# Ledger of designs, part 25: VH-VL binders against Uncharacterized protein y4jR

Target 1, 151 residues: Uncharacterized protein y4jR, of Sinorhizobium fredii (p55518)
Amino acid sequence: MKTLIVEDNPKKRASLVEYYSSEFPSDDLEVTSALISGLRVARDTKPEFIILDMTLPNYSPDENKGSRIELMPFAGREFVMRVNRMSIKTKVIIVSMFETFGVAPRLITLNSLDAELRDRYPNVFVEAVHYSQAQADWKTAIKNARLSLDR
Key: E = the ipSAE of ESMFold2; O = the ipSAE of OpenDDE; V2 = 0.75 times the mean of E and O plus 0.25 times the DockQ between their complexes.

## First folded at step 12 (VH-VL; framework fv_romlusevimab)

Design j5 (from y4 with heavy chain N54D, light chain D52N; at its last look DockQ between E and O 0.62; V2 from the best seeds 0.00; counts 0 for: pae E 2.5 > 2)
Fold by OpenDDE, look of step 12:
Structure j5 (fold): chain C 151 residues (1-151), chain A 121 residues (1-121), chain B 108 residues (1-108)
Amino acid sequence: as target 1 above (151 residues)
Amino acid sequence: QVQLVQSGSELKKPGASVKVSCKASGYTFTDYGMEWVRQAPGQGLEWMGWINTDTGDPTYAQGFTGRFVFSLDTSVSTASLQISSLKAEDTAVYYCARDHYDLDYVAFDIWGQGTTVTVSS
Amino acid sequence: SYVLTQPPSVSVAPGKTARITCGGNNIGSKSVHWYQQKPGQAPVLVIYYDSNRPSGIPERFSGSNSGNTATLTISGVEAGDEADYYCQVWDSSDDHVVFGGGTKLTVL
């Protein structure tokens, strides 16, 4: 199964890659670090499974195309929307270190985003889970999501 | 030939419902999204939203929620727009259009001929 | 919501060049599409992705987009070019489409 990980944090990315590769060594894994690069890979390779960070830079340093690099707090949401727009047959799980996003007074919780995306994009979006080094809930979530694709 | 053929003109009273159909031919229906655009008399084009023809998931523009419903019948390659509780302000030509999309753009490359909906008491 | 601004009307003599502008905040960072609509007809895509012509569209039609302004250029304007022209963009952040108000091109 083709899988895409989109994560800009090196430590978190390493942890995601290590865990996923260990659990699913036969999967074809590709890794990106920005919204646009992730979307490009999604478009071109049409991965069946995507592990996605909520907050991502718009571009990677190698592909900014002259555009300013900006951190997008809702990159994950946009990613799911755009994947749906392109009719890419994939399942997306969002794994985020943050529980709240945006700037006051327009703060949005991860749970709220989860509910929104489940409602709007039930065929693309699986769930949003919190990432913590101290807790392994995100591992279980990823594993369950991936295994559900084999059904 | 790739084309979209819409249903005929409709005359309705306020409070009634109307369903406009858009039949696609000449291409794989589920490979392209279906867009809906409204044009009131003498006015410009107004985007209403779109429906993913593969998943059936609709996206509605602001102002087109509630009374407006996009639906599909994939067996006959048809997208439909239903408007309930019609108002005089709903009088317009309604267009379906096939989206032409890539990573960074969405354009409408094929249009239906339009369906005139007139709401009058 | 994102807003596109077009002049309500443009007039041009036959054989001359018509330019129709579409203004938007940092529109140069977006992809702009143009549609031609003749009276009683459905719109026709004439330019997509800033400067690309669909099959069947004459080379007289061209597009550009930079800064805060996109422009549809029609060289060697013909009587048949008289129509309303609409610019359009897609907002990727919320998956919404926006049309300009339209420009009536009159061939004098």
Scores: ipSAE 0.858, ipTM 0.931, lowest interface PAE 0.6, mean pLDDT 95
Fold by ESMFold2, look of step 12:
Structure j5 (fold): chain C 151 residues (1-151), chain A 121 residues (1-121), chain B 108 residues (1-108)
Amino acid sequence: as target 1 above (151 residues)
Amino acid sequence: QVQLVQSGSELKKPGASVKVSCKASGYTFTDYGMEWVRQAPGQGLEWMGWINTDTGDPTYAQGFTGRFVFSLDTSVSTASLQISSLKAEDTAVYYCARDHYDLDYVAFDIWGQGTTVTVSS
Amino acid sequence: SYVLTQPPSVSVAPGKTARITCGGNNIGSKSVHWYQQKPGQAPVLVIYYDSNRPSGIPERFSGSNSGNTATLTISGVEAGDEADYYCQVWDSSDDHVVFGGGTKLTVL
């Protein structure tokens, strides 16, 4: 199975890679760190499963040399929309360190984003889950989604 | 030969329904999305939305979220537009178009010949 | 929502150059596509991604896009170029396709 991880935080990325490789060692795993590089890999390799951060920079640090890297809080939402345009068979899980986004008084919750994406992209988007090192909920969500692709 | 062939023109009364079909040939149907565009008499092109031909998920433009339904039959490479509760303002030519997506653009590279729907009392 | 503005008509003499504009706020940051539509016919893609020509489109069709204006240029205009021309962009933030109002090109 071909799986893509899109994650810019080095510690979280390492944790995701270690978990996934341990659980599914025969899967082909590719890793990127930005919205645009993730979209290019998705287009070119057509992964069957994508593990995605909600907040990402547009470009990887190397592509953005000499300029400031700006994080986009809703990059994951845009990623799902653009993948939906690609005409590929894939399933996307969002794993986020944040449970709220934006600025007061217009805060958007992870649960609200999860509901929106499930409604709009039911055949591409699986769910959005909170990441923490102390909890295993995100591990269970990744495992269940991946195993459902064998069914 | 890549081609989109639409169903024939329709004359309908207000309150009726119509189904416009769009049959693709010459390419892998599920590799490209299908877009729908409306053009009222003497007017410009108006985007209605699109359907992902691989997943079946539709996206509707604002103003087309009620009486307009996109659907697929991938076994015969056909996309369809159903319009219910027809109104006089639905009188238009309806086009299907194949999208071509690449990261930062969506263009419509192949168009059906158009289906004229006329709603009159 | 995002709006594209085109002049309603442009007239040009045969053999001269026609320029059809498409205005939009910061349209230079978007990819612009152009369609030709002759009476009673479906649109045909003539320029995509600002300046690229699909196979079969004559080299006298060209496009540019910067700032707030994209332009379709047709050099050596022929009677067969008489048509309506539409610009189009995709607004990726809402997955929204936008067409301009169209420009009728008349070859006098």
Scores: ipSAE 0.431, ipTM 0.795, lowest interface PAE 2.5, mean pLDDT 91
ESMFold2 (binder alone), look of step 12: mean pLDDT 93; pTM 0.949

Design j6 (from y4 with heavy chain D31E; at its last look DockQ between E and O 0.90; V2 from the best seeds 0.76)
Fold by ESMFold2, look of step 12:
Structure j6 (fold): chain C 151 residues (1-151), chain A 121 residues (1-121), chain B 108 residues (1-108)
Amino acid sequence: as target 1 above (151 residues)
Amino acid sequence: QVQLVQSGSELKKPGASVKVSCKASGYTFTEYGMEWVRQAPGQGLEWMGWINTNTGDPTYAQGFTGRFVFSLDTSVSTASLQISSLKAEDTAVYYCARDHYDLDYVAFDIWGQGTTVTVSS
Amino acid sequence: SYVLTQPPSVSVAPGKTARITCGGNNIGSKSVHWYQQKPGQAPVLVIYYDSDRPSGIPERFSGSNSGNTATLTISGVEAGDEADYYCQVWDSSDDHVVFGGGTKLTVL
């Protein structure tokens, strides 16, 4: 199975890679750290499973084509929309360190983003879950989503 | 080789329904999204939305969220547009078009020949 | 919502150069595509990604895009180029496609 992780935080990325590689050692795992590089890998390799952060920089440092690197709070939502355009057989799970996004008074919760993405992209998007080092909920969500693809 | 062939013209009364079909050939149907475009008589091109041919999930432009339904039959490489409760203002040529997607753009590289739907008493 | 503005018509003598403009706020930051539509026919993609030609489109068709204006240029205009021309962009932020209003090219 081809799996893509898109995550810019080095410690969280290492934790995701360690968990995934331990649980699914036979899978082909690719890792990238920005919105645009993640989309390029998704287009080129057509991964069957994608583990994605909600907030990502637009470019990685080595992709910067003279544009500023900007942290995009809703990059994960845009990623799902653009992957939907690719017409590939894939499933996306979002794993986020944050439970709220945006600027008051128009804050958006992770739960409301989860509901929006499930409604708009029911055949691509699986769920959005909170990441914490102290709890294993995100591990269980990743495992259940991945195992559902074996059907 | 690559081709989109649409169903023939339709003459309908107000309140009826119509289904426009678009059959693809010469490429892998599920690898490219399918777009729908309307052109009223003497008017320009109007984007209606698109359907993901892999998942069957539609996206509708504003103004096309009620009476317009996109669907697929992937076993025969066919996309369809159903319009219910037809109104005189639905009189138009309806086109299907194949996505030419890359990260930076969506263009429509292959078009069906168009299906004329006329709604008249 | 994003708006593309085209002149309603352009007239050009045979053998001369036609220039059809497509105006939009910061359109230079978007990728512009152009379609030719002859009477009674479906549109045909003639330029995509600002300046790329699909297979079979003559090199006398070219495109440019900067600032607030994209331009389709047809050099050595022939009677067979007489058609309606539409520009188009994709707004990736909300997955929305926008067409210009169209320009009728008349070869006189």
Scores: ipSAE 0.531, ipTM 0.826, lowest interface PAE 1.9, mean pLDDT 92
Fold by OpenDDE, look of step 12:
Formats: sequence, C-alpha cells, structure tokens
Structure j6 (fold): chain C 151 residues (1-151), chain A 121 residues (1-121), chain B 108 residues (1-108)
Amino acid sequence: as target 1 above (151 residues)
Amino acid sequence: QVQLVQSGSELKKPGASVKVSCKASGYTFTEYGMEWVRQAPGQGLEWMGWINTNTGDPTYAQGFTGRFVFSLDTSVSTASLQISSLKAEDTAVYYCARDHYDLDYVAFDIWGQGTTVTVSS
Amino acid sequence: SYVLTQPPSVSVAPGKTARITCGGNNIGSKSVHWYQQKPGQAPVLVIYYDSDRPSGIPERFSGSNSGNTATLTISGVEAGDEADYYCQVWDSSDDHVVFGGGTKLTVL
C-alpha cells in the first residue's frame, strides 16, 4: 500500500516514519515536509493512506520557487480538501502536537477540526489525533486506520 | 471519444421531483470529479456543486443545499442530480461537467449537452 | 463570497481583436478559465489556467491574468466567435467555483 507522511517537524517525522515502517514494512512509504510538496506527491502517486500534520509550512525550502515560506496553522484542513478534489481513493489521518489552532479570538480546537472534517469528508478523513511523546494513542490510531483499509 | 450524455428534457409540476442523469464515456469515470452547473433562461452559468466520483462525497454551493442531491452509479459511469420539491425558479438548463483539477485550479473541460427542466403549473 | 465581474457586452468588427475582461479582487493570484457558449449549446472551455488552450481551440484565443483583471483576447475575430463568454475561478479556501456574469460578444 502506498502511504504518504506529511510532517515538517524532524523529530515527530522520524517517530512517525519509524513506527509506520516497523508496523507496515511492506508498504511503500513516501515522506514530505510541506503542504504543496505533499499535495504534489498525493497527486502523482495517489497514496491510499496519508498521515498528515495539521500545521505545515506552505513550501519546503527546496520547492518554494521564490515564494515566501509561511507556516499554515490549518494546512491539514486545506490538504484534506484539496486531496478530496483529486478524486482519489485515500484515507487521511491527522496527527497533531497541538490541541488548539489559530490566533485569539479565533482559536479552534483539534476536536472541532476533527468534527468538521468528518462531516465534510467522511469518506476521506478518518480522524484527528493528538501526538505526544509521552502517550502512544497516536500509534494505535494510525494502526487502526491503516488496518481498516485492508477490509 | 470523451463525452458526457445527459438525460432528456423534463416537464414537472411544482412540488414534484426530477432526476437528471449524466453518463460518462471515453474515460475512467472515477478519476474525475463531476460538476453541476445551472443556467436559468437568459441567465448566466451558476455553479451548483460537485461530487467526488470515487467516494461519493458531495459538495454543494450555497443555495443548493437540501432539495438538491448529487448521486452516483459507478457501475454505469453515471452521475445524477435530483431536485425535490420543485419550484418555478428551478426552471433551467442543468449541465454536468467533468472537472480538470490540478492542485490550485479547477476547470470544466468536458460538458454534457444539458438537460432542460421546466417547472410549470 | 468571491465575485467576478464581466462587461455585459462587447462588440467587434470582423478581423479585429476582441478583449473581454473579468474583474476580481486579486484575481491575478487565482487561475482563471474561460468558456464559450453559443446559443442553444453547452459551454466550451477555450482557455484554462489563465492562458493555456485546450486541444482544438484556435490560437486566436489567448488569455492573461494579472492584478485585479483577467482578459480573454480573441484576435482576428470571425462571425463564428459570436457567443457568450464566461470567466471562472476556484476558491481554494472553501472549495467553491465562481462564474462571472458572462459577456455577449457581438461580431458586427
């Protein structure tokens, strides 16, 4: 199964890759670190499973093509929407270190985003889970999501 | 040849329902989204929404929620638009169109011939 | 909601150049597409991605987009070019498509 990980934090990315590769060594895994690069890979490879960070830079340093690099707090939301537009069979799980996003007074919780995306894209979006080094709930979530694709 | 063929003209009474079909051929149906566009008599093009042909997930434009339902029959490469509780103002030509999506743009590269729906007492 | 503004009508003599504008707030940052619709027919994509032409569209058709205005240019206008033309964009913020009001091109 083709899988895409989109994560800009090196430590978190390493943890995601390590865990996923360990659990699913036969899967074809590709890793990106920005919104646009992730979307390009999604377009070109049509991965069946996507592990996505909520907050991502728009471009990676290697692909900005002169564009200003900006950290997008809701990159994950946009990613799911834009992947949905591709009309590919894929499932997306969001794994985020943050529980709140945006700037006051317009703060949005991870749970709120989860509910929104489930409502809008029930056949693409799986769930949003919190990432913590101290807790392994995100591992269980990823595993369950991936295994559900084999059904 | 890539084409979209829509169902024939419809004449309905207010309060009735209509289902317009759009059959795709010449390409892989599930690889492209299906868009719906309305055009009232003498008016411009109005986007109604689109449906993901792989997942069946619809997105409706503002003003086209509730009475308007997009659906699929992938076995026959057909998308459908159902309008319930028809009103006189629903009188229009309805088009299906294949989307051409590439990350940052959506264009409609193939159009059906249109289906005229007339709602009259 | 995002709004596209087109002139309701443009007139041009045969052999001359027609320019149809499409106005929108910072439309230059969006990709604009153009459709030709002849009476009683479905729209036809004539320009996409600001300036690209689909297969089968004559080179006489060209597009540009910058600032707050996109323009469809038809050089060497022919009688057969008489039609309604619509600009269109996609708003990635809410996944909505927007059409302009349309421009009727009359060939004098």
Scores: ipSAE 0.883, ipTM 0.939, lowest interface PAE 0.6, mean pLDDT 96
ESMFold2 (binder alone), look of step 12: mean pLDDT 93; pTM 0.951

## First folded at step 13 (VH-VL; framework fv_romlusevimab)

Design b1 (from j4 with heavy chain D31E; at its last look DockQ between E and O 0.93; V2 from the best seeds 0.79)
Fold by ESMFold2, look of step 13:
Structure b1 (fold): chain C 151 residues (1-151), chain A 121 residues (1-121), chain B 108 residues (1-108)
Amino acid sequence: as target 1 above (151 residues)
Amino acid sequence: QVQLVQSGSELKKPGASVKVSCKASGYTFTEYGMEWVRQAPGQGLEWMGWINTNTGDPYYAQGFTGRFVFSLDTSVSTASLQISSLKAEDTAVYYCARDHYDLDYVAFDIWGQGTTVTVSS
Amino acid sequence: SYVLTQPPSVSVAPGKTARITCGGNNIGSKSVHWYQQKPGQAPVLVIYYDSDRPSGIPERFSGSNSGNTATLTISGVEAGDEADYYCQVWDSSDDHVVFGGGTKLTVL
């Protein structure tokens, strides 16, 4: 199986890679750290499974020297929409360190984003889960999502 | 040879229904989205929405979320547009078009020949 | 909610250069596509991604996009170029396609 991880935080990225590689050692794993590089890899390699962060920079530091690198709070939502336009067979899970997004009083929750993406992209998006080193819920979610693809 | 061939033109009365079919050939049907565009007599092009041919999920432009239904039959590489409760204002040429997506743009690289639907009492 | 504005018509003498504009707020940050529609026919993609030509489109068709204006340029116009021309973008903010109102090119 070909799997793409899109994650800009080095410690979280290492944790995701270590877990995934230990659970699914025969899968081909690609790793990127920005919205645009992730979309380019998705287009070029057509991964069957994508694990991605909600908040990502638009470009990696070495990718674009002319444009301002911007942190995109809802990059994961943008990623899912654009992958849906690619018409490829893929499933996306979002793993986020944050449970709320935006600025008070109009905060949006990870659960609200999960519901939105499930409703709009039911055949591409699986779920959004919270990442914590102290909890194993995200590991279980990744494992269940990946195993569901074996049919 | 990539082509989209649409069903023939229709003359309908108000309140009837019509189904416009769009058969694709020469490419892998499920790897490109299918777009629908309307053109009323003497008017410009109006985007109606698209259907993801891989998942079957339709997406409608504002104003087309009611009486208009996109569907697929992937076994015969065909996308269809159903219009119910036809009104005189639905008189138009209806086009299907293959989208071409690359990163952050969508262009329509192949068009069907168009299907004229005329609604008149 | 993104809007594209085109002049309703442009007239050009045979052999001269036609320029058809497509106006939009910050359109230079978007990718612009152009379609030719001859009377009674389906549209045909003539320029995509601002300036690229699909196979079979002659080099006298060219495009540019900067600031608030994209331009389709047709050099050496011929009678067969008489058509309606539409610009189009994809607005990724709400995943919708926008067409300009169209420009009728007349060769006289």
Scores: ipSAE 0.624, ipTM 0.845, lowest interface PAE 1.5, mean pLDDT 91
Fold by OpenDDE, look of step 13:
Structure b1 (fold): chain C 151 residues (1-151), chain A 121 residues (1-121), chain B 108 residues (1-108)
Amino acid sequence: as target 1 above (151 residues)
Amino acid sequence: QVQLVQSGSELKKPGASVKVSCKASGYTFTEYGMEWVRQAPGQGLEWMGWINTNTGDPYYAQGFTGRFVFSLDTSVSTASLQISSLKAEDTAVYYCARDHYDLDYVAFDIWGQGTTVTVSS
Amino acid sequence: SYVLTQPPSVSVAPGKTARITCGGNNIGSKSVHWYQQKPGQAPVLVIYYDSDRPSGIPERFSGSNSGNTATLTISGVEAGDEADYYCQVWDSSDDHVVFGGGTKLTVL
């Protein structure tokens, strides 16, 4: 199975890659670190499973697009919307280190974003889970989501 | 040959329902979204929404919720628009169109020939 | 809601150049597409992604987009170019498609 990981944090990315590769060694894994590069890979390879962060830079420093690089707090939400437009068979899980996004007074919780994405994209979006180095709940979530695709 | 062929003209009474079909050929139906556009007599193009042909999930523009329903029959590469509780103001030509999506833009590259729906008492 | 503004009509003599504008707030940051619609026919995509031409569209058709204005340019206008022209964008923030009001091009 083709799988895409989109993560800009080097430590978190390494943890995701290590876990996924160990759990599903036969899967074809691609890794990117920004919104646009992730979307490009999704378009070109049509992965069946996508693991991404909620907060991502718009571009990678290596993309050389000439555009300003900025951190997008809701990149994951936009990613799901854009990949939905591709009309590809895929499932998306969001793994985020943050529980709250935005700035006061317009703070949005991860749970709120989860509910929104489930409602709008029920056949593409799986769930949003919190990432912590101290807890392994995100591993269970990824595993369960991946295994559900074999059914 | 890539094409979209729509069902024929419809004449309906107010309160009735109509179903417009759009059959795709010449390409893989599930790889492109299907868009719906309305054009009232003598008026411009109005976007109604679109349906994901892979998942079947519909998305409606503002003003086209409730009485308007997008659906699919993937076995025959057909998208459909159903309008219930028809009103006189629903009189228009309805188009289906294949979307061309590439990351940061959506264009409509293939259009059906249109279906005229006339609602008259 | 995002709004696109087009002039209701443009007139041009045969052989001359027609320019149809499409105004929108910071439209230059969006991708603009253009459709030609002749009487009693379905729209036809003539320009997409600001300036790209689909296969079969004559080189006489060109597009540009910057600032707050996108422009469809038709050089060497022919009688057969008489039609309504619509600009269109996609708003990625809310996944909405928006059409301009359309411009009737008359060939004198």
Scores: ipSAE 0.860, ipTM 0.931, lowest interface PAE 0.6, mean pLDDT 95
ESMFold2 (binder alone), look of step 13: mean pLDDT 93; pTM 0.951

Design b2 (from j4 with heavy chain L103I; at its last look DockQ between E and O 0.82; V2 from the best seeds 0.76)
Fold by OpenDDE, look of step 13:
Structure b2 (fold): chain C 151 residues (1-151), chain A 121 residues (1-121), chain B 108 residues (1-108)
Amino acid sequence: as target 1 above (151 residues)
Amino acid sequence: QVQLVQSGSELKKPGASVKVSCKASGYTFTDYGMEWVRQAPGQGLEWMGWINTNTGDPYYAQGFTGRFVFSLDTSVSTASLQISSLKAEDTAVYYCARDHYDIDYVAFDIWGQGTTVTVSS
Amino acid sequence: SYVLTQPPSVSVAPGKTARITCGGNNIGSKSVHWYQQKPGQAPVLVIYYDSDRPSGIPERFSGSNSGNTATLTISGVEAGDEADYYCQVWDSSDDHVVFGGGTKLTVL
């Protein structure tokens, strides 16, 4: 199965890659670190499973677009919308280190984003889970989501 | 030959329902989203929304929720638009169009010939 | 909601160059597409992604987009070019498509 990981944090990315590769060594794994680069890979390879960070830079430093690089707190939400537009058979899980996003008074919780994306994209979006170095709940979530695709 | 062929003209009374079909051929139906556009007599093009042909999930533009329903029959590569509780102001030509998506843009590269729906007492 | 503004009509003599504008706030940061619609016919994509031409569209048709204005240029205008022209964008932030009001091109 083709799988895409989109994660800009090097430590978190390494952790995700290590876990996924160990659990599913036969899967074809691609890794990117920004919104646009992730979308390009999704377009070109049409992965069936996507592990996505909520907060991502728009572009990676290696991308020569001439555009300003900025951190997008809701990149994951936009990614799900854009990959839905591609009309490809895929499932997306969001794994985020943060529980709240934005600035006061317009703070939004990870749970609220989860609910929104489930409602808007029920056949593409799986769930949003919290990532912690201390807790491994995100591993279980990723595993369950991936295994559900074998049905 | 890539083409979209729509169903024929419809004449309906207010309060009735109509279903416009759009049959795709010449390409893989599920590889492209299907867009819907309305054009009232003598007016411009108005985007109604689109449907994901893989998942069947519809997205409706503002003003086209409730009475408008997008659906699919993938076995015959057909998208459909159903309008219920028809009003006189629903009189228009309705187009289906295949989207051309490439990350940062959506264009409509293939159009159906249009279906005229007339609502009159 | 995002709004695209087009002139209602443009007139041009045969053989001359027609320019149809499409105004929008920072439209230069978006991708603009153009459609030709002749009377009683469905729209036809003539320019996409600001300046790219679909197969079968003559080189006389060109597009540009910068700042707050996108422009469809038709050089060597022919009688057959008389039609309504619509610009269109897609808002990537909310997945909405917007059309301009359309411009009627008359060939004198």
Scores: ipSAE 0.849, ipTM 0.928, lowest interface PAE 0.6, mean pLDDT 95
Fold by ESMFold2, look of step 13:
Order: structure tokens, then C-alpha cells, then sequence
Structure b2 (fold): chain C 151 residues (1-151), chain A 121 residues (1-121), chain B 108 residues (1-108)
């Protein structure tokens, strides 16, 4: 199976890669760190499973020679929308260190983003879960999502 | 050759319904989304929304979230637009168009010939 | 919501260069596409991604986009170029497509 991880935080990225590789050692794993690099890999390799952060920079340093890199709080939502426009069969799970986004008085919760994405993209988006180094909930969510792709 | 062939012109009375079909040929239908565009007499192009041909999920522009329904029959590579409770203001040419998506853009690279829907007493 | 502004008409003598503008706030950060529509016909894509030309479109069609203005340029204008021309962008944040109001090109 081809799986793509899109994550810009080095420690969280290493934790995701370590867990996934140990649990699914036969899977072909690709790792990127920005919105646009993730979308390019999705287009080019057509992964069947994508593990994605909600907040990402638009470009990685290697990708963006001289252009401004911008941290996008809702990059994960945009990623799901753009993958939905692609001609690929894939499933996306969002794993986020944050449970709230934006600024008062217009805060958006991870739960409300989860509900929005499930409603709008039911054939692409699986769920959004909170990441914590101290908890296993995100590991269980990744494992369940990945196993659901087996026939 | 890649082409989109639409159903013929329709003359309808107010309150009726109409179904415009758009049959694709020459390419893999589910590889490209299908866009719908309206053009009222003497007016410009107005985007109505699109349908994901892989999932069948429709997405409507503002103003088209009621009486307008996009649908598919992938077994015959056909997208359809149904308009219910027709009004005189629905008189227009309706186009289907194949989207050409890449990371940074959505463009419409192949268009159907258009279907004229006329609503009059 | 996002608005694209085009002049209603442009007139150009045969053999000269036509320039059709498409105005929008920070349109240079978006990818602009152009369509030609002859009377009674469907639109045809003539420029996409600001400056790329689909196969079969003559090299005299070109495009540019920076700041608040995108421009379709048709050099060596011919009578067969008479048409309405529409610019279009996609707003990826809302998955929303916007067309300009159209420009009628007259060759006189």
C-alpha cells in the first residue's frame, strides 16, 4: 500500500513515521512537510492513504526557491478539498496537535472541522484526531483507518 | 476524439422540469470532474458548480443549492443536470465542461455544445 | 466575493495586436485562464495557467498575469478572432470558480 505523511513538526513527524513503519512495515511510505509538496506527491504517486497535519507551511524550503513561505492554519482543510479534485482513490486522516484554530471571537474547534470535512468529503475524509505524545488515541485512529482499506 | 455531447434544446412551461444530459467519449470519464456553466441570453458565463465523477458528490455554487441537481450514470459516461420548478429566469444555454485540474488551477479544457432551455408560457 | 473585471469591448485593426485585460485584487497570486466564444458556439480554452497554450491554439495568443491585472494578447489579429473572451480564476480556499464579464473583440 502507498501511504503519504504530510507533517512539518520534526518531532511529531518522526513519531508518526516510527509508529507507521513499525505497524505496517510492508507499506510504501512517503513523507513530506508542506501543503504543496504533499499535493505534488499525492498527484504523482497516488497514495491510497494520507496522514495529514491541519496546520502546514505552503512550501518547504527545498520546494520554494525565493518565494515567501507562509504557515497556513487550515492547510489540512485545503489539502482535503484539493485531493477531492484529483482523480485518485484515497483516504485522509488528520492528526493535529491543536484542538482549536483561529482567533477569538471566531475560534474553530478540531471537532467542528472533523464534522465539516466528514459532511463535505465523505468519500475521501475519514476523521480528524488529536495528537499527544502521552496518548495512544491517534495511533488507534491511524491503525483503524489503515485496516479499513483492506478488502 | 475527446468530446462532450449534450442533449437537444428544450422548450418548457413554468413549473415543469428538465434534464440536460452530457455524454463523454474518448477519455476515462472518472478521471476528470464535470463542471456546469449557465449563459442567459446576451449574458456572460455563470459557474453553477461541479460533480466529482469518482464519488458522485455534487458541489453547487451559491444560488444553485435548491432546484438544481447534478447526477451521474458512470456506466454510460454521462453527467446530468436536472432543473425543477422551472421559471422564466432559467431560460439559458447550459454547458457541461470537463475540468482540467492541477495543484494550482481548475480550468475547463473540453466543453459540450450547449443545451438551450427556453421557459415560456 | 471575488470579482473579475473586463472591458465590455475592444476594437483592433486587422494585423494589429489586441490586448484584453482582466482586473482583480491581487489576481497575480491566482492562475488565470482565458476562453474564446464565437457566436452560437461553446467556449474554447485558449490560455490556461496565465500563459500556457493548449495544443491547436496559434502562437499569436499569449497571456500574462501580475499585480492586479491579467492580459490576453492576440498578435496579428485576424477576422476569425472576432469573439467574446472570458477570463476565469479558481479560488482554492472556497473551491469557487469566477468568470469575468466578457470582452467582445471586434476586428475592423
Amino acid sequence: as target 1 above (151 residues)
Amino acid sequence: QVQLVQSGSELKKPGASVKVSCKASGYTFTDYGMEWVRQAPGQGLEWMGWINTNTGDPYYAQGFTGRFVFSLDTSVSTASLQISSLKAEDTAVYYCARDHYDIDYVAFDIWGQGTTVTVSS
Amino acid sequence: SYVLTQPPSVSVAPGKTARITCGGNNIGSKSVHWYQQKPGQAPVLVIYYDSDRPSGIPERFSGSNSGNTATLTISGVEAGDEADYYCQVWDSSDDHVVFGGGTKLTVL
Scores: ipSAE 0.643, ipTM 0.855, lowest interface PAE 1.5, mean pLDDT 92
ESMFold2 (binder alone), look of step 13: mean pLDDT 92; pTM 0.948

